# Miniprotein binders against q553d3r833to1016: the designs that were tried, part 16

Target 1, 184 residues: q553d3r833to1016
Amino acid sequence: NRFKSVNELYSTELSYLNSLLILRDFYFIPMEVEARVTKLFKSEEINKVFSNLKSILQISTEITHLLEERLSVSPVKIGDIFVKFAPIFKIYVEYVNNFDKVAPQLKAMTENPQSKKFFSEQRNKSRVATDINSLLIMPVQRCPRYELLLREILKHTQEDHVEFKNIKSAYESIKDINKYINDR
Short names: E, the ipSAE of ESMFold2; O, the ipSAE of OpenDDE; V2, 0.75 times the mean of E and O plus 0.25 times the DockQ between their complexes.

## First folded at step 11 (miniprotein)

Design z3 (at its last look DockQ between E and O 0.93; V2 from the best seeds 0.83)
Fold by OpenDDE base, look of step 11:
Structure z3 (fold): chain B 184 residues (1-184), chain A 95 residues (1-95)
Amino acid sequence: as target 1 above (184 residues)
Amino acid sequence: GSRVRILVMVEGDSPEKLREFAERVIEEARKLAEKLGGKIRVEVTEDGNRLFIVITVEGLTPEEAKEIAERLKELAEELAKKLGLEVYIIVEIRK
């Protein structure tokens, strides 16, 4: 039903945001410290690997905040959020393009004997089974996930529902973005 | 009271222009909040050639919240145009 679908959108967004925070706090920031202190990493390489993750994190933070507020009000309205953010989702295009380019570098970095211990320790500290590779790919997967989630919500939204137009618009917008990414 | 939350994303290749943009928008936001007796919070995040400004003003009437939103949106758009920056604005008003 619609309620279930909307809650799935919210719950997965929370999980997504948490993953991004873990990526920042247990990998990006510590790696920058290592770059400055031990020279285990190069700052330039770190910036290339993480790209515009900071922007992605900002957007997810804002979306999560808005969803939380909307879920506390009846009827729940969330469609307009994604309509508003649709133009900003272009930042995902940049992330995906960069990810494809730096994937080999990331693999080399994580497989480097000199840094293996670091990544193992950080993974343990995070208390999450997901490694840095799996975390960094999540933004690549998120826009397609938005499309699926919005489509599911739309299936459970009648045409005369107050949310129908916005949900449909949001779905179409995200679908277009995903098509653009896939066709690049 | 009502609350207005504004997210401004601005991008460009000139750090100086981005800083100028942010300073002007934030200054105006603070002036408006003070004038209307609202409580303001500003958060700024930098990421390469992009800048995110989150402005939250609380303790307003619905009309005041709308006024602040409209004024800041207008200012941001005008400044972005003058400075040759690309700007995106998201407004949320809670009554």
Scores: ipSAE 0.847, ipTM 0.934, lowest interface PAE 0.6, mean pLDDT 94
Fold by ESMFold2, look of step 11:
Structure z3 (fold): chain B 184 residues (1-184), chain A 95 residues (1-95)
Amino acid sequence: as target 1 above (184 residues)
Amino acid sequence: GSRVRILVMVEGDSPEKLREFAERVIEEARKLAEKLGGKIRVEVTEDGNRLFIVITVEGLTPEEAKEIAERLKELAEELAKKLGLEVYIIVEIRK
């Protein structure tokens, strides 16, 4: 059923965006404030943990906006969104290449009891049980997830459907960018 | 009325050139919106060597929405080339 597969793309994008907003609002921004005010963190430590999170957040924000608009119009057309964004997803290379440094950096920071307390307090304020490591891996997983979601949509899109060509092009473009990200 | 939304991602090594790019694109967007009687919003996000500029103009005819989209895309591409910047542009027009 095509409707369900398109809705899953949107609902998981919204969940992804919400996770990125938690990272920004309860960790990244407060850590930058502490770096300036109390010197609890150095800017280098913050940059090593978050990489280009702001860019990824902006992209997800725009994709979410577009999906919401497209879902309100019949026929529903979303394939061109991913064709257009595929070149921009190259920014995920920076995040993915940095990711193996993130867990060691967080572990080193939390050996300081004040930093450990900070992370615990921010987690409580966010009102989610998910620890920061589980949030930070989500961008690493998102582009591969786009590929699987688009494949499922293509599977449920008949060849004579108005969106068949665009969904196929989107799937192929995301496959290519995933290979690009993986090879870098 | 019609709405146009433009996402511009621009990258480069020079903060000065990135700021010049943003200022000139935003200036032209505001000029065009005023000329056509549209309501404009602009959001800018900076992240290292890149900027995101989101331009939304509402209250346009479909023809006016297309005109703004075409002129801003053309300006952004020409200016990025002149300044040695990399640019990516996504345009959405809603009726």
Scores: ipSAE 0.752, ipTM 0.893, lowest interface PAE 1.1, mean pLDDT 91
ESMFold2 (binder alone), look of step 11: mean pLDDT 86; pTM 0.845

Design z4 (at its last look DockQ between E and O 0.80; V2 from the best seeds 0.00; counts 0 for: pae E 1.8 > 1.5, other shape alone 14.573 > 2.5, SAP 72.527 > 70)
Fold by OpenDDE base, look of step 11:
Order: structure tokens, then sequence, then C-alpha cells
Structure z4 (fold): chain B 184 residues (1-184), chain A 113 residues (1-113)
């Protein structure tokens, strides 16, 4: 039902946010340090790989915060959040485009004997089984996930429901973004 | 007595104290770091000024990402009317300033009672 679908949106957002935080804290920041101290990495290369992750992280942080607030109040209203964020979601286009370009480079980096130990160590420190490759792909997968989640919520929302218009609008907006990404 | 007058003022202030919070997310984009900084400084300054005027507690968080700045402004302890006022004022300022500086701006406002 609607309640279940909204909670799924929230729970998956939390998981997503945590993944982004792991990317930042256990890979991006340490890699930047390595770049400055050991020169194991180049700052330019790091920036290319992570692209606008900071922006995505900020968006996810705010969405999570707002969802938490909305879930604490009855009736739960979340549609307006995604309507408002829809224009900002265009930054995912940038991320996806960049990801496609740097994927081979990332693979080479993780397979490089010189940096392989670094990534192994960071993976262990993070205490997460997911490696950097799998983490970096998550933003690529998130927009499609939003579409599915909103669609599911919409299925459980009657047309006369106060949330219907916003949920539908948000769904359509994200759908358009995903279509644009796929058609590029 | 002066003491009673003070107590009355405190009581009035307490009774009028709001529980409404306004949260404003401002994302601004541009190729000039200087313009982005100017934008942020002006918006934050105005926010602090308004919060002080209204007796609200303000928290500002700024995140930088290349040609983007994220400014999250939270003001607590407001009446619903005050929250709306701050939101409208900051939105207007941000839009005007962005236009002046040739920046792209996105604003999200959340008011919670």
Amino acid sequence: as target 1 above (184 residues)
Amino acid sequence: SPERELLEKWREAYEKAGKTRVRILVMVEGDSPEKLREFAERVIEEARKLAEKLGGKIIVVVTEDGNRLFIVITVEGLTPEEAKEIAERLKELAEELAKKLGLEVYIIVEIRK
C-alpha cells in the first residue's frame, strides 16, 4: 500500500545516502590525501572519477532530512519534495554522462597493482562489502529507482488524494529525466 | 516594580515565541568563484540579519562543489508568519542577486510547525 511504498522510498534513500557517505569518507577524501602526500593518485583524475558526487550527496542529504520530517507527521506528505527537487535532478544527467566516460579509467585504476592495495584497505576500513566500482554506479541507478518508487506510490494513491497531483508531477518529471539520459 | 515589568516582558516574549522552523536550500551555479562567494555572503548576511531581528535561531551550512554552491539555511523559533516572511525575503534576494551576478539559482523552501 501507500504507506509501505513511502517507507520503501525512505529506507532506500537512507541506504543510498550511506553509500554516498562511504564514497566520500573512505574513497574520495583518502584518495585526495594520497594525491597530496604520496602522489598515488592525481587530483585531476580523482575529480574526473567522482564528478559532481558532492552535489548528489547534498541533494540526498536534504531529501533524507525532509522525508524524515514528513514521516513524523500524519498524514504523510512527500510529493511536494520531489516536485521541488525535480529541476535540480538534472545534475544526475551530468553524473551519468561522466560515469560512462570514466568507467574504463576507473576499472584500470582499481586493477592497477600500485593502487589495488589502497582500495583493498579502504574497503576493509569501510566495513562494507561493496567496492568502489559498485558504489560509484549507485547514482546512475538512483534516478530510475526514484521513478519506480514514485510510480509505486502513485499506484496506491487515488486521484482525489491530496498527494496525487504532486506525486504524479514528480513521477513525470523524473521519468522525463530518465528518458533524456537514455536517449542521449 | 521593575522586576515585575521585566518578568512580564519575559512572559510576553515566551508566549509569543514561535515553534515554526523555516529551512531554505539554495543551489547556485556559475563559472566565477568570486561571484558565487559574493552571492553566498550576501544571502547569509541577510538571513542572519532577519533571524536576529525576529529572534530566531539560525544555522547555515555551505557546501561547495566546483561551480556549484549549496546553502542550507535553517531558522527556528519563529511564528508561521515570520517563517513565511523570511522565506519570501530570502527567496527574493537570492533570485535578484543571482540575476545580477549572472548565476543560475534554485531555491527550495520548507516550513514546519
Scores: ipSAE 0.624, ipTM 0.830, lowest interface PAE 0.9, mean pLDDT 91
Fold by ESMFold2, look of step 11:
Structure z4 (fold): chain B 184 residues (1-184), chain A 113 residues (1-113)
Amino acid sequence: as target 1 above (184 residues)
Amino acid sequence: SPERELLEKWREAYEKAGKTRVRILVMVEGDSPEKLREFAERVIEEARKLAEKLGGKIIVVVTEDGNRLFIVITVEGLTPEEAKEIAERLKELAEELAKKLGLEVYIIVEIRK
C-alpha cells in the first residue's frame, strides 16, 4: 500500500527531526554555553562530537516542511523532493566520516565527573531515555533508510502513476549518494 | 461577454492574490567567511527589495555551520506570477553571485498556492 509507505517516510522524518532537535537543544547548545561560562568543555571537543549537526538539522527541517505540504494534496507527490535534495546530502560525508571518533571522544569527556553529571542532567531535562550515542548515530543511518523507504514506495507505485518517474529518479539518486558517502 | 470574461479572470487573480507563498532554501559553501557574508547580504537585500516592491511579507532565516550558510527566504502575500518572478530572480542572482565570489551554491524553490 503506497499511502502506508509514504506516511512511513514522513513519520520517520518527523521522528528523526525530533531527535536532531534534542541533540541541539539539550546537548550541543548547552555544551557551547558551558564551554564559554565554566570551561567544562573545549570547542574542539564539542565540534568533534557533533560535526556538522546544524547542517543536517536544517536539511531535515526543510524536508519535513515539504513532506507536510505534499501530504495535504492529492495525488501525493514526494519524489522530486529527494531528487532536489540529493546533491545537498553530500554533507552527510562529513558526519559519517567523523562518526568513528564520537564514542571515544564522549568516553574521554565523561571520565571527568562534572562532565558525566552534565550529560546525566541534560538527559533528564530532555525527558528522553535514549542515550546520546544512540541519538548521534541516527544521521549515519538516515540516508541508507531513505533508500529503503524510497524503494518500498517505488514497489507500490505503478508505472502509469504520475509519481513513478520521480520516485524512481529519487531512489536512484539516493542510491548514488549512499555510494558517494561510502566511497568518501 | 468579453467584459464578463475579463471580470472573471480578474476576480480569479484577485482572489489568489496574497495567498501564494514562495520558500527558497539557499545552501552556499566556501572557505572565505567574508565572501559568504557578502553573498548572504546581497541575496537577502535583493529578496527584501523584491518583497517590498510586490507587497509581500518576507521572513529570512540564516544558519551558519562552519564554511556553510543556509539562507531560508519565505515570502507570502504574492500572486502566482509574483512568486515565480521572485524565485527566478533570486535563483539567477544567487547563481551569478556564487560564480563571481568562487562559492558553491545549491538552491531549492517551493511555491505554495
Scores: ipSAE 0.606, ipTM 0.825, lowest interface PAE 1.8, mean pLDDT 89
ESMFold2 (binder alone), look of step 11: mean pLDDT 78; pTM 0.731

Design z5 (at its last look DockQ between E and O 0.86; V2 from the best seeds 0.79)
Fold by OpenDDE base, look of step 11:
Structure z5 (fold): chain B 184 residues (1-184), chain A 96 residues (1-96)
Amino acid sequence: as target 1 above (184 residues)
Amino acid sequence: GTRVRILVMVEGDSPEKLREFAERVIEEARKLAEKLGGKITVVVTEDGNRLFIVITVEGLTPEEAKEIAERLKELAEELAKKLGLEVYIIVEIRVK
């Protein structure tokens, strides 16, 4: 069902955005405060770990906004959104590359006895079971998820459907990006 | 009325050039909005060597919305070229 697939795209995007906001509000910002006040963290280390998360958050915010608007109109058109954003999705390449490099550092940081209490407290404050490690990996997983979601929508879109060309184009674009990331 | 929303992503190694770019684009956006009687909102987000500018103008006709979008797109592209920056522009026009 096309409607179901489009709704899944939206619902997962909203969930993804909320996760990024939690990552920012309960981890990034508080860690920056700790870096300045208690020196529990180093600003340089924080910047390395979070990388271009702020950019990722901006893109997700915009996509979510556009999806919400499109869902209120019939027929629902969302393919062009991803066609437009396809060139900007290169920021995910940067994030993924950095994530691979800083993964050991992140692990060390979260396992450090001096900071364990901090992360535990922040996790409790966020009221979300997902920890910082699971949150930081979500951008790595999002582009592949877009490909799957768009593919599913495409399967339920006939060639004579108004959305067919854009959905197909969006799918191909994201597929190419994911291929590039995997082949790097 | 019609609303135009423009996302501009610009990237480069010079913070000064990024700031100059943003100031020029925002200034032009405000001038155009004022000229056309639209309500403008601008949000700027900085992330390292990247800058995001979200410009929203409401209370326009479809033709005016297209005009603003085209003018800002042209300016952004020309200015980015002049300053040696990479620029990406996404335009959304919605008729309410």
Scores: ipSAE 0.828, ipTM 0.928, lowest interface PAE 0.6, mean pLDDT 94
Fold by ESMFold2, look of step 11:
Structure z5 (fold): chain B 184 residues (1-184), chain A 96 residues (1-96)
Amino acid sequence: as target 1 above (184 residues)
Amino acid sequence: GTRVRILVMVEGDSPEKLREFAERVIEEARKLAEKLGGKITVVVTEDGNRLFIVITVEGLTPEEAKEIAERLKELAEELAKKLGLEVYIIVEIRVK
């Protein structure tokens, strides 16, 4: 039904945001501290691993806030959110294009036993079994998933529904931005 | 009371122009909030050649929230054009 489809968009956004927060709080920030304090990492290495993670995190934070607000009001209206954010998703091009460099950079960094120990300790502190590589791919997958989630919502939105036009526009806008990301 | 939340993403090649943009938008937001008796919060995030400015103003009437949103959007768009920056603005108004 439509409510289940919209709830899945929200619940997966919240899970995505939590994964981005784990990357920031247990890896990015602690690595920046080590770079300054112990010189274990170079800033250039950290930037290669994380790319524009801060921009992506900010966008997911705002989408999560908006979805929570809209889900608390009847009728539920979320299509305009994605129409407005679609142009901003161009920032994913930078992250996606950088992603081929991430695994080699992490491998080079973990040749140092102290770095390998650092990553193991941070993973334990996060209480999450997934490794940093599995977290870092999630932004690569998110925009394609928005398209699928919006398509599912559109399927459950009748043409006479107040939100039909906005959901259709949202789906088309995200589909276009996904083509843009893939072409770049 | 009514809350307005404004996300501004601005990007460009000049750190100096990005800083000028942020300073002027934030200063105007603080002046408008003070004039209307609203409580303002501003969070700035910098990431390479872009800034995110999140402005939240609480304790407004719905009309005051709409006025702040319109004024700040107009300022941000005009200033970005003057400084040769790209800007994206998302506004949400919540009535309690």
Scores: ipSAE 0.707, ipTM 0.876, lowest interface PAE 1.3, mean pLDDT 91
ESMFold2 (binder alone), look of step 11: mean pLDDT 86; pTM 0.846

Design z6 (at its last look DockQ between E and O 0.94; V2 from the best seeds 0.81)
Fold by OpenDDE base, look of step 11:
Structure z6 (fold): chain B 184 residues (1-184), chain A 95 residues (1-95)
Amino acid sequence: as target 1 above (184 residues)
Amino acid sequence: GSRVRILIMVEGDSPEKLREFAERVIEEARKLAEKLGGKITVVVTEDGNRLFIVITVEGLTPEEAKEIAERLKELAEELAKKLGLEVYIIVEIRK
């Protein structure tokens, strides 16, 4: 039902945000420290790998905040959030394009014997089974997930529902973005 | 009281222009908040050629919240145009 679908959108967004925070706090920041202190990593390489993650994190933070506020009010309205953010979602295009380019570099970095211990230790400290590779791919997967989630919500939204127009618009917008990404 | 939250994403190739944009927008926001007696919070995040500015003003009437939003939106758009920057603005008002 609609309630279930909206809650799935929220719960997955929260999980997504937490993953991004783990990526920042246990990998990006520590790697930057290593780059400055031990020279285990190069700052340029780190910047290439993480790309515009800070922007992605900012968007997810804001979306999560807005969703939380909307869930506390009846009726729950969330469609307009994605309508508003649709133009900004272009930053995902940049992330995906970069990810494809740096994937081999990331693999080499994580398989480097000199860095293996570092990544193992950080993974243990994070208390999350997901490694840096799986974390970095999550933004690539998120826009397609938005499309599926919005589509599911739309299926459970009647045309006379107050949210129908916004949900439909949001779905179409995200669908267009995903199409653009796939056709690049 | 009512609250206005504004997210501004601005992008461009000139760090100086981005800084100027941010300073001008934030300055105006603070002036408006002070004038209306609102509590303002500003958070700026830099990411390469992009800046994110989150402005929150609390303790307002619904009309005041709308006024601040409209004025800042107008300023941001005009300033971005003047500086040759791309700007995206999201406004949220909670009554």
Scores: ipSAE 0.827, ipTM 0.927, lowest interface PAE 0.6, mean pLDDT 94
Fold by ESMFold2, look of step 11:
Structure z6 (fold): chain B 184 residues (1-184), chain A 95 residues (1-95)
Amino acid sequence: as target 1 above (184 residues)
Amino acid sequence: GSRVRILIMVEGDSPEKLREFAERVIEEARKLAEKLGGKITVVVTEDGNRLFIVITVEGLTPEEAKEIAERLKELAEELAKKLGLEVYIIVEIRK
């Protein structure tokens, strides 16, 4: 039903945000500290791994905040959020274009036993079994997932529903930005 | 009362121009909030050639919330054009 499909958009956004926070708090920030304090990592290496993660995290933070507010009032209206954010999702081009370089960079860094130990320790501290490579792919997958989620919401939104036009516009806008990202 | 939340993403190749943009927009936001008796919160995030400014003003009438939103959007667009920056603005007004 429509409510279930809108709730799935929110619940997967929240899961996505939590994964980005793990990347920031257990990897990105601690690696920046090590780069300054112990010189274990170079700033260049960190930037190659994470790209524009901070921008992506900021965007997901705002989308999560807006979805939480919209789900607390009736009728639930979320389509305009994605129409407004679609142009901003162009920042995903940078992340997606960099992604093929991430696994080789991490492999090169972990040739150093101290770096390998660092990643193992941070994974243990996070208490999440998911490895850093599996976390880093999530932004690559998110915009295509928005398209599928909005399509499902549109499917369950009757043409005379107050939000039909906005959901349709949101779906079309995200579809267009996904094409832009893919064509880059 | 009503609340305005404004997300501004601004990008460009000059750290000095990004800083000037942020300072001018935040200054106007604080001035408008003070004039209208609103409580303002500002959070700034920097990422390379990109800056995010999140402005929240609470305790407004619906009309005051619309006024702040319009004035800050116009200023941000005008200033970005003057400084050669690209800007994206998302406004949310909530009761």
Scores: ipSAE 0.703, ipTM 0.875, lowest interface PAE 1.3, mean pLDDT 92
ESMFold2 (binder alone), look of step 11: mean pLDDT 86; pTM 0.854

## First folded at step 12 (miniprotein)

Design j1 (at its last look DockQ between E and O 0.96; V2 from the best seeds 0.84)
Fold by OpenDDE base, look of step 12:
Structure j1 (fold): chain B 184 residues (1-184), chain A 95 residues (1-95)
Amino acid sequence: as target 1 above (184 residues)
Amino acid sequence: GSRVRILVMVEGDSPEKLREFAERVIEEARKLAEKLGGKIRVEVTEDGNRLFIVITVEGLTPEEAKEIAERLKELAEELAKKLGLEVYIIVDIRK
């Protein structure tokens, strides 16, 4: 039903946000420290690999905040959030483009014996099973997930529902973005 | 009371222009909040050629929230145009 679908959107967003925070706190920041202190990494390489993660994190933070607030009000309205953010989702396009470019570099970095030890240690500190590779790919997967989630919500939203117009618009916008990413 | 939350994303190749933009928008926000007796919180995040400004003002009437939103949006758009920056603004008002 609609309620379940909206909650799934929210819960997965929270999980996504948490993953991004883990990526920042246990990998990006420590890697920068290593770059300065031990020279295990180069700052340029780090910035290249993580790209606009900070922007992605900002967007997710804001969306999560807004969703959370909307869930406490009946009827729950979330469609307008994605309508408003649709133009900003171009940031995901940039992320995906960069991700494809740096994939070989990331692989080399994680396979380096010295770096491998670092990543293993950080993985343990994070207390999550997901490694840096899996974390970095999550933003690539998020927009497609938005499309699926919004589509599901739309299926459970009647045309005369106050949210119908915005949900439909949001769905179509994300769908277009995903199509662009896939066709680029 | 009502709350207005504004996310401003601005992008450009000049760090100086981005900083100027942020300073002016934030200054105006603070002035408006003070004038209306609202509590203001400002968060700024920099990412390469992009700057994110999150402005939250609480303790407002619905009308005041709307007023601040409109004024800041207008200022941001005008300033971005003047400085040759690209700007995106998201406004959320909670009554």
Scores: ipSAE 0.845, ipTM 0.933, lowest interface PAE 0.6, mean pLDDT 94
Fold by ESMFold2, look of step 12:
Structure j1 (fold): chain B 184 residues (1-184), chain A 95 residues (1-95)
Amino acid sequence: as target 1 above (184 residues)
Amino acid sequence: GSRVRILVMVEGDSPEKLREFAERVIEEARKLAEKLGGKIRVEVTEDGNRLFIVITVEGLTPEEAKEIAERLKELAEELAKKLGLEVYIIVDIRK
């Protein structure tokens, strides 16, 4: 039904946000600290691994916040969120284009035994079995996932529903931005 | 009461102009919130040549929430144009 499809958008956004927070709190921030304190990492290396992760995290944080508020009222209206955010999703191009550089950079860094130990310790502290490579790929697939989720919501939204026009516009806008990202 | 939440994403190649933009937008947001008796919170995130400014003002009437949103959006757009910056603004008002 429509509510279940909207709830799936929210629950997967929350899961996505949690993965981004793990990247920030257990890898990005600790690596920036080590770069300043012990010089284990160079700032350039950190920037190559994470690209514009902070921007992506901010966007997901705001989308999660809005979805939480919208789910608490009836009728549930979320299409305008994605219409508004679609132009901002252009920043995913930067992340996607950088992604080919991430695995080689991590491999180069972990040739240093102290760096390898650092990544192992942070993974243990996070209590998440997923390795950093598997976390870093998640933004690459999020915009395509938004398209599929919005398509599902549209399928469950009757044409006379107050949200039909906005959900359709959201779906079309995200589809266009996904083409833009892929054509880049 | 009503709450307004404003996300401002601003981009440019000049760190000085980005700093000027943020300072002036935040100062105006604080002035408007104080004038209208609203409780304000501001969060800033920097990412290379990009800033995010999240402004939340609570304890407003619906008309006051609309006023803050309109004035901050207008200021941010005018200032970005003056400084040669690209800006994107998302406003959400909970009534």
Scores: ipSAE 0.761, ipTM 0.893, lowest interface PAE 1.0, mean pLDDT 91
ESMFold2 (binder alone), look of step 12: mean pLDDT 86; pTM 0.850

Design j2 (at its last look DockQ between E and O 0.94; V2 from the best seeds 0.84)
Fold by ESMFold2, fold request of step 14:
Structure j2 (fold): chain B 184 residues (1-184), chain A 95 residues (1-95)
Amino acid sequence: as target 1 above (184 residues)
Amino acid sequence: GSRVRIFVMVEGDSPEKLREFAERVIEEARKLAEKLGGKIRVEVTEDGNRLFIVITVEGLTPEEAKEIAERLKELAEELAKKLGLEVYIIVEIRK
C-alpha cells in the first residue's frame, strides 16, 4: 500500500539521520577536539575518515525536516522533494570515491593504543553496538536505497493520482544521479 | 501565520566570494524579515568549498512568505552568477 511505502522512506531517513548524528557527535567532533587538545589525531587523518560528512548530514537533516512537514498534511506529497534534491546528491560522489580508503586509514590510526581506546570509549558512550566502519558505509548505501524506495512508492501510486507525475520524476531523477555517482 | 524556509547550498573555490555571498543573502533576509515583522533564524554550515545556509522566517502572511521566498531566491541566483559560484536553492512555504 502507498501509505506504508511512504512511511518507510521517512522512517529509514530518520534512522539514517540518527546514524549520521552518531558519527558527528561521538566521533568527528570528539576527534577534532583531541586533535587540538592532545594531538592524538591529525586533521588530515580525520578528514580522510569522514570526507564530506558535514555536507551529507546537512542534506539528510533538510530532507527529514521536509518529509515531516509533508507527512503532517493530506494528501501526502513528497516526490518534488527528491526531484529538487537529486542534483544536490552529486556531493555523494566525493564520499563514495573516498570510501575504499576509510577502513585502512582507521586501521592505521588504531595501531596507537590510545587511539584504539578512544574509539572503544566513544562507542560505549554512544550506546550503539554498531562500530564506526558500519556507520561510515551508510552514506554509500543511501542513494541506491532512495531509488528502491521511490520505485516502491511509484508502484503503489496510480497513474491518475495527483502525485504520480512527481513520484515518477523523482524516481527517474534519482536513478539518473545514481548512474552519475556510479560512473564517477 | 505562514513561514518560509530557504535551503541554500553554494559552492566555489574562493572563500572570500563564498563569505560575500552568505553575508549579502543573510543581510537581505534579515532586512526583509524586520520590515515585515517576521521572526528570522539563520543557520550556516561550512564544509570545504561549500556553504549551507538555512533561513527560516515565521509570523508572515501568505503573501509576505511568497514575497520573501521569491526575492531571496532571485537575489541568491543573481549574486551567485555575478560571483561565479554554483548555487542550489530549495524553498518551502507553510501556510
Scores: ipSAE 0.825, ipTM 0.918, lowest interface PAE 0.8, mean pLDDT 92
Fold by OpenDDE base, fold request of step 14:
Structure j2 (fold): chain B 184 residues (1-184), chain A 95 residues (1-95)
Amino acid sequence: as target 1 above (184 residues)
Amino acid sequence: GSRVRIFVMVEGDSPEKLREFAERVIEEARKLAEKLGGKIRVEVTEDGNRLFIVITVEGLTPEEAKEIAERLKELAEELAKKLGLEVYIIVEIRK
């Protein structure tokens, strides 16, 4: 069950990373092109909407890599990864704060007849059913997901397990971050 | 051989200082890799007031990997302090 929980952490991280890449490649980058060429979008509004996505993507990329490497070794140890990244997860706090501010703007953009076609076309090109709205909300949901995933792993980790202290520490750290986000 | 991967996030309000930080860290990494005969890969990503550096050095002994990690970590911390930057460093060594 611990194995299953760790694999779920990994698989969901991969999926999350792929979503971020889709967000970058099929929306952010094309929108920047549109801003430069057609003026359909303004660079300022693009920057506001996507905020620190590049940082989020960088973190996810690194976590994914580290998880992948750790899964190839027995026993699998992943707790320390999140202990180390916990301080960096302040980036998620920033993302969430910004997201709350730009959500109405994003909605307006996606519902604007002039840009609606663009987003529809990009969605089709991405070959993924998830639209830009759903993609942009994923980072908002990721820290809570980490908490749940780590909690599940911890549930299946004995106290005398080599991973216990790190998993517990990671869980507590992420839990605190999520609490802060919710209480801010 | 062993591999060392160093993830560095540095943040500050001065793009010039961020660039200087990155250049110096990368330069040292390359020097160390060359000295130890390792194969180095460097990836840099900029995002506003933050800069990310991922350094991977392969073809090392475990001891060499540790050495590079320690030296780069120390340099990064010292340099960040001197430049008034905030730095986060994550080291991974695969034997």
Scores: ipSAE 0.880, ipTM 0.952, lowest interface PAE 0.5, mean pLDDT 95
ESMFold2, look of step 12: ipSAE 0.802; ipTM 0.910
ESMFold2 (binder alone), look of step 12: mean pLDDT 86; pTM 0.852
OpenDDE base, look of step 12: ipSAE 0.817; ipTM 0.923
ESMFold2, look of step 13: ipSAE 0.802; ipTM 0.909
ESMFold2 (binder alone), look of step 13: mean pLDDT 86; pTM 0.852
OpenDDE base, look of step 13: ipSAE 0.868; ipTM 0.945
ESMFold2, fold request of step 14: ipSAE 0.813, 0.812; ipTM 0.913, 0.911
ESMFold2 (binder alone), fold request of step 14: mean pLDDT 86, 86, 86; pTM 0.853, 0.854, 0.855
OpenDDE base, fold request of step 14: ipSAE 0.879, 0.880; ipTM 0.952, 0.952
ESMFold2, look of step 20: ipSAE 0.749; ipTM 0.898
ESMFold2 (binder alone), look of step 20: mean pLDDT 86; pTM 0.849
OpenDDE base, look of step 20: ipSAE 0.874; ipTM 0.949

